# Ledger of designs, part 19: VHH binders against Type II restriction enzyme BgcI specificity subunit S.BcgI (bcgIB)

Target 1, 341 residues: Type II restriction enzyme BgcI specificity subunit S.BcgI (bcgIB), of Heyndrickxia coagulans (Weizmannia coagulans) (q07606)
Amino acid sequence: MNNLIKYSTFLISDLFDVVIGKTIDGNKAQRNENGTPYITRKATRNGFEFMIDGEKEKLYSGKLPVITIGNETSKPFVQEFHFFTGTKVNICIPKLDLNRNHLLYITTMIENATKMFSYSYTINSTRLKSLKILLPIKGEEPDWDYMNTYISKILSNMEKNFDVQQNDGVSDLRSLKDLSWSQFKMDEIFSINSGVRLTKADMKPGNIPFIGATDSNNGITEFTSSTNASFDGNVLGVNYNGSVVENFYHPYKAVFSDDVKRLKLKNYPNNKHVLLFMKVVILQQKVKYAYGYKFNATRMKEQIILLPTKADGTPDYEFMEQYMMRMENKVVGRTTEKEAD
Key: E = the ipSAE of ESMFold2; O = the ipSAE of OpenDDE; V2 = 0.75 times the mean of E and O plus 0.25 times the DockQ between their complexes.

## First folded at step 5 (VHH)

Design f20 (from e20, 20 letters changed; framework vhh_8fcz_2; at its last look DockQ between E and O 0.09; V2 from the best seeds 0.00; counts 0 for: pae E 15.1 > 2, grease 30.2 > 24.2, SAP .802 > .668, placed apart)
Fold by ESMFold2, look of step 5:
Structure f20 (fold): chain B 341 residues (1-341), chain A 126 residues (1-126)
Amino acid sequence: as target 1 above (341 residues)
Amino acid sequence: QVQLVESGGGLVQPGGSLRLSCAASGFTFSSYWMNWVRQPPGKGLEWVSGISSGGGYTYYADSVEGRFTIIRDNDKKMVYLQMTSLKTEDTAVYYCARVETEFDYLGYTTEYFDYEGQGTQVTVSS
């Protein structure tokens, strides 16, 4: 913002028609990987839960883009595709033809407005309609061009910063479908080392991550100064109790719960790109354990995974490394073209 | 290898009709949402229409709603776009596209349109 720009307040109801989404009950949502986005009031992942098949009459099929905002979480997200909603999700439909950048600017101002009142501030449709946000103006009207230009500059700067971090050594451009794949036992590929029990009562506070069998926060459940024989780094941590088969890459040193195994490559130097490829391959086994199969340390060694191979039948670690470097570059340097709904 | 081959374009007068076809191979066609995107002369890509993997849900850009119909045949691995009441603004190269998902070094997935075919030219002019 600079001193040349004037600002004024605007009511949300002056800029948007606010409606509550036609709820699909989360317990009755029919999951379908190829279905339609299911947007809930969660505060992460753009409100996205998973894909579903749903009743057409409950689909938000109107003008796009729009803003969704959940009551208790009060987190606004811009939605660029049609979607179904869970409970207590407001849909803010712009009265003018606004683009993604306009709505991104407005979501920032909504967050600022709600933060000013309290951390426990909750929103319902009535409170949202009466919420005032600060917008730049030209004359008496919102300066839509300024907002668009401002967001465009921010997004361009973020993209440029990611380009500085690209890995320029990528030379293998094959897709996964162009490869030969073979089966391998996990103990052929990894050295598999147990974590060591360390209860919360035995932990001293500190700065060392403690890795538990969770499915979030990169596996970190505590920070401690206590160490034991599990103290290790540059490993893949794989759950065999708790959130089974969930796994995270740990470039840093950490202490590992006895519910998490530390995996290192046997026949290739550990590096993050190969280990991140392995993360996905191992996670594909989750379907088997969704059927209630027990997973344990002995079974992990015997678990079969499919890996790309070279002509001699050995794992193609260089491809795995190159592929993940290429994917890293795609996150930083490629415009994503999505369905426009 | 993924292959998408578009056909059925041509020169037509305003108010006319055309049916575009897309033959798909090299992937499990019935598992993907399919789309039509277009590129008007000197402009960027514009999404036109989409259809769910089972064919039960169809979606259209506002500019073509009520005039275009997307259809798929999973047995023949085909996607069609039936266009009617064509306008000069519909002039573009039309591409068939699938939504593709790839993962990155952080474990995130990215969805994007895969439109590797040559496209088919539609020209609406009097």
Scores: ipSAE 0.000, ipTM 0.115, lowest interface PAE 15.1, mean pLDDT 75
Fold by OpenDDE, look of step 5:
Structure f20 (fold): chain B 341 residues (1-341), chain A 126 residues (1-126)
Amino acid sequence: as target 1 above (341 residues)
Amino acid sequence: QVQLVESGGGLVQPGGSLRLSCAASGFTFSSYWMNWVRQPPGKGLEWVSGISSGGGYTYYADSVEGRFTIIRDNDKKMVYLQMTSLKTEDTAVYYCARVETEFDYLGYTTEYFDYEGQGTQVTVSS
């Protein structure tokens, strides 16, 4: 009998002390790789912007872990390290001794609670305190053990699938500044294929990711067993409707919405690193389209992008690959170091 | 210390022209994409124009396309915005803004203007 987990509603203020960050003068903050994390209201990268040297008085040095929630974005993140932040970031300090898994579960529930308000809901400290979230309960109290176990299982499954890419041999140490850059049309670089319209009503439940024109969750909006002509993998999915210009690399096979274009390299083997590089390059154009410039399929093809080039004027795909490998290694290295500490 | 200092704003009649300047210091200027943004009275920040680190790529908001031109001089660490055919709707405080580009193995990690100047007032009025 699948013991139906019962859920109850809890106020954020019942679970957390909510405080706001202290103002950091961005002009006075010095970037230092060996400094302290600066957490902002951004909706990605766990809120992390860069490492900084800041005034000790401005440092959040309290209880860990905590949840940070930026104003406007309403995206919650678990923070496990002391950090600098600003007044536009709420810090949720657990009233109980909660671990990372508990908070991860709660962040999910916060997101669910705020999902309905995604277009207009600015979460300030007052609203956050009044936010109600659903949590599993044992009796009348949150079932912390369940939450912990649940998250542990998810993480374990993820780790199994997380191919810690072996320290790929990096041979190219050039910086972006050391390169010549040239203009290319996207259709010169990419084969651009359309997704296929598949409505939710026509979707059968399954395990195949469906990629929609969203700006989160790596573009995955649904899981389906329904496949169509858009079924593809090792591809960069670029939104031309909805969250325009947003794009995600899909190493796995997925089905793509008609609002998403599938980009593959024409003159170089598709691979994770190059396509991730391209992802960043394409995102550089987002500003242009975010503020009123209409992005459509035709414009996508004609969109000019700047790429590192070889002496012969061709894109330097090898550099792109090496560069992203380096970046990946750095991130992995940091993660492993942090786990070791 | 990163500094951006805008200048060149003023009062102009509709149809007039202005050239804004932004002086950058305290960072490797040629490594950064630069933008102009503006804040009209009572309105939020609006993106106006962007230019790539090398100056090879320029971008414009639809509202200013064909009228404004962004250029940069990496040797002088300057960004310029040539504004022509100015309209009353162009009235705003104009800011020079630096775009931070951070790379991650997962892709683009941040999209924000990390530094902006004090701004320069542009008023278009008859």
Scores: ipSAE 0.018, ipTM 0.187, lowest interface PAE 8.9, mean pLDDT 84
ESMFold2 (binder alone), look of step 5: mean pLDDT 82; pTM 0.818

Design m20 (from e20, 17 letters changed; framework vhh_8emy_2; at its last look DockQ between E and O 0.12; V2 from the best seeds 0.00; counts 0 for: pae O 15.0 > 2, grease 31 > 24.2, SAP .8 > .668, placed apart)
Fold by OpenDDE, look of step 5:
Structure m20 (fold): chain B 341 residues (1-341), chain A 126 residues (1-126)
Amino acid sequence: as target 1 above (341 residues)
Amino acid sequence: QVQLQESGGGLVQPGSSLRLSCAASGFTFSSYWMHWVRQAPGKGPEWVSSISSGGGYTYYATSVKGRFSISRDNPSKTLYLQMNSLRPEDSAVYYCARVETEFDYLGYTTEYFDYRGQGTQVTVSS
């Protein structure tokens, strides 16, 4: 009997003390790789902007872990390190002794709660405090053990799928600043193919990921057994409707919505590292479209992107690949070090 | 330091022609798409035209299509805008602009920058 987990509503203010960060002008902050994380209202990268040297008085040095939520983005992130932030970021400090897994579960529930609100919903500190989230309960209290176990299982499953051992051979140690950059038209770099319309009504349940124009879950909105002409893998899926410009790399075979364009490299073998590099490059253009510039298929093709170039003016795909390998190695290294600690 | 200097603006009658120039320095001009934008008093900036790094691709706003022509000379690092059949509604300050993306050392943070000159005034009046 699958014991139906009961959920109840909790106020954020019941679970957290909510404070705002101190004013740091990121433009005046001195970047230092050996410094302290600067967390902003970014909707990605756990809110991380860059490492900085800042005034000690402005440092959040309180209880860890915490959840940060940007006012405009309303994206919650778990922070496990002391950090600098600004006034546009809310810091949710657990009233109870919660661990990372608990907070990860809660971040998911916060996101779910905010999704119900229009894209224009800004969460300030007051609204955040009044936000109601659903949590599993044991009796009348949150079931912390369940949350912990649930997240642990998810993480374990992810780790099994994460080939941690791929020490990618890195030979290029150049920094992004060491390179020449040039602007390219996207249609010069990518073959751009459309997804295919597949309605939920026509979708049969299955194990094939269906990629929609979402900004989460690597673009996966459904799983289907229905395939069509969009069936593709090792591809960058870019949204041109919905969450515009958001994009995800799909190493696996998937079916793509008509709201998603499939991008593949024209002049270089498609691979994880280069396409992930391109993902970041494309995301840089999101700001342009956030201010009312409509993103459509035609504009996508004509979109200008900046890429590292070789001396002959061609994109430096090798560098892109090496760079992302380095990044991956760093991430993996950090994860392994933390597990050792 | 990136520098853009526009010139060639002036007061002209409707139906006349002007040729704007933009002198670029401080960067690899031939590696960048270049743009013309304009701003009229009381209005926001309006995109006018773009040209690819090599000049092979040109784009125009609907309002100027068929009348304006963008070109570039990479050796001299100069951008041009030939404006024909000028109309009073074309009156604005015209700016040469470059788009640049700055990457964080970690490759996660990107900032979009528009570099533009001081602009050149174009006034079309009978």
Scores: ipSAE 0.000, ipTM 0.203, lowest interface PAE 15.0, mean pLDDT 84
Fold by ESMFold2, look of step 5:
Structure m20 (fold): chain B 341 residues (1-341), chain A 126 residues (1-126)
Amino acid sequence: as target 1 above (341 residues)
Amino acid sequence: QVQLQESGGGLVQPGSSLRLSCAASGFTFSSYWMHWVRQAPGKGPEWVSSISSGGGYTYYATSVKGRFSISRDNPSKTLYLQMNSLRPEDSAVYYCARVETEFDYLGYTTEYFDYRGQGTQVTVSS
């Protein structure tokens, strides 16, 4: 009853020129909050480390937007501004005049392609050039209009769900370092709800994000029109299989894999700023699960997290909310590294 | 108030051993992974070793693996680094650290080593 979208594979080197960025050593980079983005192999924050001053000859100043991918991390990110790079960062420069939405769609498909062939698959320039990705087609060509419209609709829904009034009342400016912190079980802070199995064969293409147990792209592994009992929003999705403990905030409605738990606050109104704070404190536990330990349902409920507390020992949710509202007001991420004496 | 105080450094000959200590206070020590970071003159900080909050998992930089051993005593809130077969290239100020976090609007983070202590000087002179 709905029109079917057909797919075909496309070679990255047929769509992009792939070059290695000119390296600036991060240890020698002069940090400047008003400088230029420094993009590395980092698997988070769009590859962004901090702002720097750098030699003009090392700046990527070419065509925009582009995709960056670190050699060993295989994390693709769309870059819309000129930038400096760290070691072994590939820059995929579109051969056609593609826009941000086209590239966002492609980054999702690169993630899918690397997961499809090997969990330990690493990217280098040679492998990247030979990588094939699935794209929707019109005739034998990529359906660029479909990809653009599809992503535009998804992003519009995300913006609506964010409902951001520019900083209504940030009044708590305390540093994280000046707070009292206490331990809490996850089960006492969150209601924890399972996702529901939805196989690729049962998924119909659409505009609803499907959240899988991945470590990138805000957890999105597919876009679907299929729904089930896991259809939910304004929630923290926490991987309990696959990329364990990785977690993402979903302001938008999505469908959740049975490998992802949906978390909502138990003792405070479910609130995006507090949930974004919680995302970070949960991620602090990731190193515990090195060497393949599983983060099963019982272990998740009993997982200890550290939260800031009020004088009476209860979680300081208002501080968490205030802190993240402050972060929301920033227009660019800044990284501070303590200088050794 | 988080406080970290390193001790146990000194001037030694190549092949010697030293044991560094780090006294921690102002936080729940047993809930944090702990780390050693070193810095030689004119160089940036270099990660040396990490230990899980319970002590069951240890990790080492390639340059020190097999020679250094990290450990902790949670009741006394103390982190240790046993350094054996010391080499001139191990000369540095050694800091203990925990990971600290800075958040952005979407809950993405930059993590950095918080090496707030004075450090302890290790000098290996042939």
Scores: ipSAE 0.000, ipTM 0.159, lowest interface PAE 14.7, mean pLDDT 75
ESMFold2 (binder alone), look of step 5: mean pLDDT 81; pTM 0.814

Design q20 (from e20, 23 letters changed; framework vhh_6qgx_2; at its last look DockQ between E and O 0.07; V2 from the best seeds 0.00; counts 0 for: pae O 14.8 > 2, grease 29.3 > 24.2, SAP .742 > .668, placed apart)
Fold by ESMFold2, look of step 5:
Structure q20 (fold): chain B 341 residues (1-341), chain A 126 residues (1-126)
Amino acid sequence: as target 1 above (341 residues)
Amino acid sequence: QVQLVESGGGLVQAGGSLRLSCAASGFTFSSYWMAWFRRAPGKEREFVAAISGSGGYTFYTDSVKGRFTISRDHAKNTVSLQMNSLRPEDTAVYYCARVETEFDYLGYTTEYFDYWGQGTRVTVSA
């Protein structure tokens, strides 16, 4: 029976070599926007702080992809580029040749396991090596094909749904400080759709990401076979209960908790780069910019955000797209340089 | 063109107070976050405090919380650091810095410090 998924536990040290990254002290890290990613114990933002120059002997230059996880934070992240590390960052290096899809699935299972562990104690390298996670199986072995199939389908759908030339047309090199910024209501910019309640008791195990109101793992809190009217993709998922600071872009199809709103652009083709720009603008408008706007979690449609504008006063979506393409191109270029012999 | 000039440093007894000032010129002052850093003898620069462009948000390193207060004056284009209950470990050269922000490829904000003052020396005697 092909639709029955069986699970078993596996020890992290049986699947991964776990090493501590060679520390670059954050106070001594020489920032360079054209440098190499600096990964720390941070529980958000994929562990990423900023780009740095560092001594080549401290670079993690081994097999990719890998999982990073901080000793105190217990938040796992998949790293697809070589990187430097801050203090007490574990690097989980797969013993098998596993791909990004396998590791993304595994990070969710690590996070589930560490939630129970973290209530009592902080994680460390020894505890991480002895951690057991649940994985789907075929016979007695992990079902790598099952784990990969779901993510591969999501990635294939993303490729078909996205403009194949997303990174080619960068011509706008302006800095954020050189822009004109204006106020807009969220309802002017986005169609905003509610998630639908689905409790853990009502969830069945499966391969569909379930998006909850968390600050980690791209919002994924479970993998389920249960669906509802919130099943959607190519959206921003924005937490509206609790802290409205956390939001994530979801290129893949997922089910969304009633604590998460799904946002799509009204007046511009819905795409990764503009939505990632919007993510930052929503998150940081109340903290780092001179305008004293309050992010109101109770009525998201009425919230004011600041966006860059063209001379006619409309949002400059082309700039937003090109800016984020530039930021992505910087990292892609560094990965290409590291892969050269 | 951008210029940051610190003043107000000096020699002070433990438990005393000092007020540092940073005069800013050559840019639209209210558009930028500003920060204070310090460098103790034989050590690297470390973050002390930061303030938003509007002045509505402030951040402090743990060792100075409750003792130091960062503020800004848009009419004078100055950033100040009021340092109370000073300790010998506060001895350092204090630097004013302008904060530049950028979005990263993952959709988060990151900070850079693109202009620095020359520093003002603070010495706290036991």
Scores: ipSAE 0.202, ipTM 0.540, lowest interface PAE 4.0, mean pLDDT 78
Fold by OpenDDE, look of step 5:
Structure q20 (fold): chain B 341 residues (1-341), chain A 126 residues (1-126)
Amino acid sequence: as target 1 above (341 residues)
Amino acid sequence: QVQLVESGGGLVQAGGSLRLSCAASGFTFSSYWMAWFRRAPGKEREFVAAISGSGGYTFYTDSVKGRFTISRDHAKNTVSLQMNSLRPEDTAVYYCARVETEFDYLGYTTEYFDYWGQGTRVTVSA
């Protein structure tokens, strides 16, 4: 992973056989918890609707894993089980023997290829077949090993921090509109520390995420065994070069480039929920810098942000935490309810 | 202020070529994907092509594949659309757009078009 990874474009049809599901009327499908997954064109929950009993002739019982992608939503999901689906769902069957990690990588690239066109581009089977995605290459072929390793590393690092979201105890049900908001300087709220310059040439391969000023992959640009003074975790990384103002929360330990600032809360314990709230708050400032205002370290410190405040005028960190817990619970609850079905 | 200014449109015969240019200013050019759209008479605006910030990735609508090439010049902050083998159906006002990214609390992104040029008219005669 120490070498500049080269990318090339590949057609979906070169990588996959694309087929559509058979007609199943979901409204008529008999729900059975012990049945078979019914995958729809939903943009969430990996396309999963509910478990059903269906006719064997309508079951996708072919090669696994595959990618499903619904029409209109254009959201790709990796499926690892046989499933029922409809005609509005495309099934991408790998032509090669690809594993889950490969497909996860590819789904990300599909999303990257299609998201920007969401307002004007609807993906159907024909268009999907013609879709070009960017993949890392070794020579002229996709670098499958790289993709596998890359995803494995990401997952391994995430698993260490993936707290099975226990239903966070929610006690605050206030909406954002119910609050008083006040202006704060970034420097009042955050300790801001710089990353350290580490060139690719100086990087040794490893398992530690290196955070660059990118707008994707949670800021991870490389994995290294090289550590320096920027080695940090449970921190918000904010880009001040490259993809300016973009930022990612890093629950895991990572090394940060000199183009990324590490933000930690001064007056509240660093935690996932508050920092994720702050992420959104900081991103709201992106428009300002889009107009040519240069985002640098000094300006970052002086940047004014709007935060919920308590009656005493201090930031309401508890609210921020609770708010994000609620949001997370909504997402998790949707996932767990579906797993229970 | 973000500005996008298209140029290069005109009248051309079928089979001919045109090169459209979009001059961008007021933002960090290399940080943004750029796209071309077109609106034909009586039709809705449609996507034509897009290019990544670095220029390493390009995307085209099917109808223009093999004929149109999108590129960018970072030194000049310009996005170009080379249009070859033009057809009457390519007649439209062509628009340059900046691609912006929206983030949710989980870090998922949605891209959208936040700035547009005024457009340049391309007419392809039979």
Scores: ipSAE 0.000, ipTM 0.193, lowest interface PAE 14.8, mean pLDDT 84
ESMFold2 (binder alone), look of step 5: mean pLDDT 81; pTM 0.817

## First folded at step 7 (VHH)

Design b52 (framework vhh_nb_b201)
Fold by ESMFold2-Fast, scan of step 7:
Structure b52 (fold): chain B 341 residues (1-341), chain A 124 residues (1-124)
Amino acid sequence: as target 1 above (341 residues)
Amino acid sequence: QVQLQESGGGLVQAGGSLRLSCAASGFTFSSYWMGWYRQAPGKEREFVATITSGGYTYYADSVKGRFTISRDNAKNTVYLQMNSLKPEDTAVYYCARDETEFDYLGYTESFDYWGQGTQVTVSS
């Protein structure tokens, strides 16, 4: 895609009904792994905090997919499942029948429009309704086919070998409460390799994702044909500069910034489900980072993480794999159930 | 106001079992992580096990598979079931209100209150 596409501005209120979610305060949120997604003002993880139980009257059970935007962060996310909301979460409900790809394109345009907002400036429903976004046009209307095709091409490049289908091999139904947990150093669990510097000036355009130390777009900041010694795939990319401790599973091959560490399992087949379990475990390390502790790149090998442990004292990789398969099955099952309704 | 009182220590033969109890008072027990630590003769105090307010358990490598930590929130009591005891387990065992935090630098132990300790002696 190049400069032959024409653009025009559209108000968010022309495209969406904007409402505030019925709030459940974090202090009142009752965690339940078999519950419903709880979406907050978070700028990361699609706004997702955890699964909760809540009063049916506070559940967003309307049209899907929708966009959610927290007042303080101004970060838009696409939601494909019904959810509860924390404080001051805007829900943008499409007036037309738009799919996930249309909304992903629109989230990018919302981010572009809201880049003018400083951390001291808060978006609210009034400002959001009045926000103008730039969209490709066909005649006088948004070019929905172009947006769908554009995102489809981006996603196919990012997720070539990523299988998000229902897993039939689930046999371990233990909950996190049924487990013993033990401490492990990260270098006991992972091989850890650095990315390699590649500046924007040295990047040639192409279709290979470039992974930077960011908390958005699965870490992808550019697409390039330029490669170096960091060219790799089937890894967990963990930020140690920038958005530290944020991490993404990359099933495709990509080029990695020198601010990103590439992690692979040492003592278990390097598979997506175990790495996705590790993603959540590593994110739990953010507590002290939020209070001004600095991440030391040399300490990543010595970082202690807590993992489910078998009776012999080794990590329970089989549980981790089965647990994440089961979580994927729940997500897929809920989508099928909601589409049938 | 906060008090932790250990009991159940004693002399046992190698391969034997002991159950330690720690009765807590003066705080909302169910809201806190509780831990067990030990100090062997001539050594520094070391971690043995902790149990979170949510019931998740964490163990030192030296005791995994042999020791089990549990809690009874109705009785404000934390327990340490010690099986297959070895001479190397000989130590004073301490109950602690454990404020351990997990962060990007790893596991950071923090202790608000400690019990008086209970002696465990394992004969060869």
Scores: ipSAE 0.000, ipTM 0.103, lowest interface PAE 17.6, mean pLDDT 75

Design b56 (framework vhh_nb_b201)
Fold by ESMFold2-Fast, scan of step 7:
Structure b56 (fold): chain B 341 residues (1-341), chain A 123 residues (1-123)
Amino acid sequence: as target 1 above (341 residues)
Amino acid sequence: QVQLQESGGGLVQAGGSLRLSCAASGFTFSSYWMGWYRQAPGKEREFVATITSGGYTYYADSVKGRFTISRDNAKNTVYLQMNSLKPEDTAVYYCARDTEFDYLGYTEYFDYWGQGTQVTVSS
C-alpha cells in the first residue's frame, strides 16, 4: 500500500530489563541430552550449544520469551525455553507481554543498530541499555501489531517455501554488511519465461497446481490436469500483473498464468535457497509498482537488483545459499522443543 | 525511478577536507534512513555513516570525530562532511537508501545505491 509508516527511536532500557546471565563456563558444563539448553555468546544456531545439567540458582527460569545477546558477537536471539548461560550473555526481559514475533522484530533492530558500528563493536549491558533502535509507532508507542504482522508474513512465506528441516553444513557465517554489493540487471541473472493463458473454461480438474498472479496460497488458484507450454518446476514465479512483484518459489511442477513470469538462474544450478534469497531481493521493488505501474517482461528484464559479489565481480551464489540456510535454521530452531546439534 | 547521485569527490592532501553530497529523487526522502559506504581498491565495501529519518546519526569507529553526516529533507539531499582526511580514507564513496525491509535485518542492505564518487587522499 501507499501508506507512510512513522518510526521513532527507543532505548532498549525503555522496553526491556537487561540482566547478565549467571555464568557456567563451557569447559565445566555437564552435558546431558535430557537436560536444559545452554546458551552461549556464539553467533549461530540461536546461541544454543548443547543440553546440560546445572545448579538451579544459575538457571534463567523467568518470563519467556526473552532475547539473549552475547557481548563479543552482538548477535541477538529469541529464547522460548528456560536456559543456562555461558560467559558474557545478556538477557533482555520485556517489560510488556510480547510474543515471539515482537521479539524477532526487536532482535533484527538490535542487530541493525550494532551492525552500523565497526567490525570490532562489542555490546555489554551498559551499552545495550543505552542502545537506540528504530521501531514503527502508533501514536507515541511502538506499533506492536505492525511488528507482529510483518514477522508473521515473513515466517509464513518462509515456512510455505521451505521443507522445514535443519540444514547441516552451514560454514559461511559472514553478515550482509561484510560483503561487496554490485548492480545486476535481472536478465543477466535469470532466464525469464512467460506463463501461458489458460482460461477456467479450458481448465480440466486434476492435481497440477495452477499459478495465478495472487499474493495468497503460494500463488495457487486452481488444480488442473490441463497443461500447456508454461508447465515447469523448480522456478521462482514472479507476478508482473495483479499482485505485482509478489513472487513464490515452486519446487513442484505447475502450470503458470500469463500474468506470472518464471525465473531460473542462468549461471548457477537452480537452488531453492538461492531462489529464496532472490525472492527477498525482488520484493524490495514492491513499493515502486504500487501506483499501477506494470512490471511487464521488458521492465523485469531491465530491473536492477543488488547482489553480494565476489572479488571477480560475479554474484556470490554460495553466500546466498548459506545465508538462506541460516535463516531456515533460525525458523526451525525456534519451533523445536529440543535442538539436536 | 529511484535515483541517487553523489558529488563532491576529488583529490586532496592529507589533513584536508571534502564535503560529499547525494541528491535523491523518485521516493519520499524524509521517510528513509540514508547512509554512506566506501570501497577501497582490493577491499570489501565498508560502512561509513548513516542518518535515520528521525535525524539520529551512527558512524564507523574509523571516522567518528572526523566525519559528520547530515540531511536536508527540503532539498532531498544527504551530506558527508569529511575533515582531517587520511590516505587510508581513499576510496569510492557510495550513497545508499535503506528500506523498511532492511530495518528488519532479514534483507539488510538490499536497496538502491548511487554510482559512487572517488575520493583520493595523497600522503
Scores: ipSAE 0.000, ipTM 0.118, lowest interface PAE 16.4, mean pLDDT 75

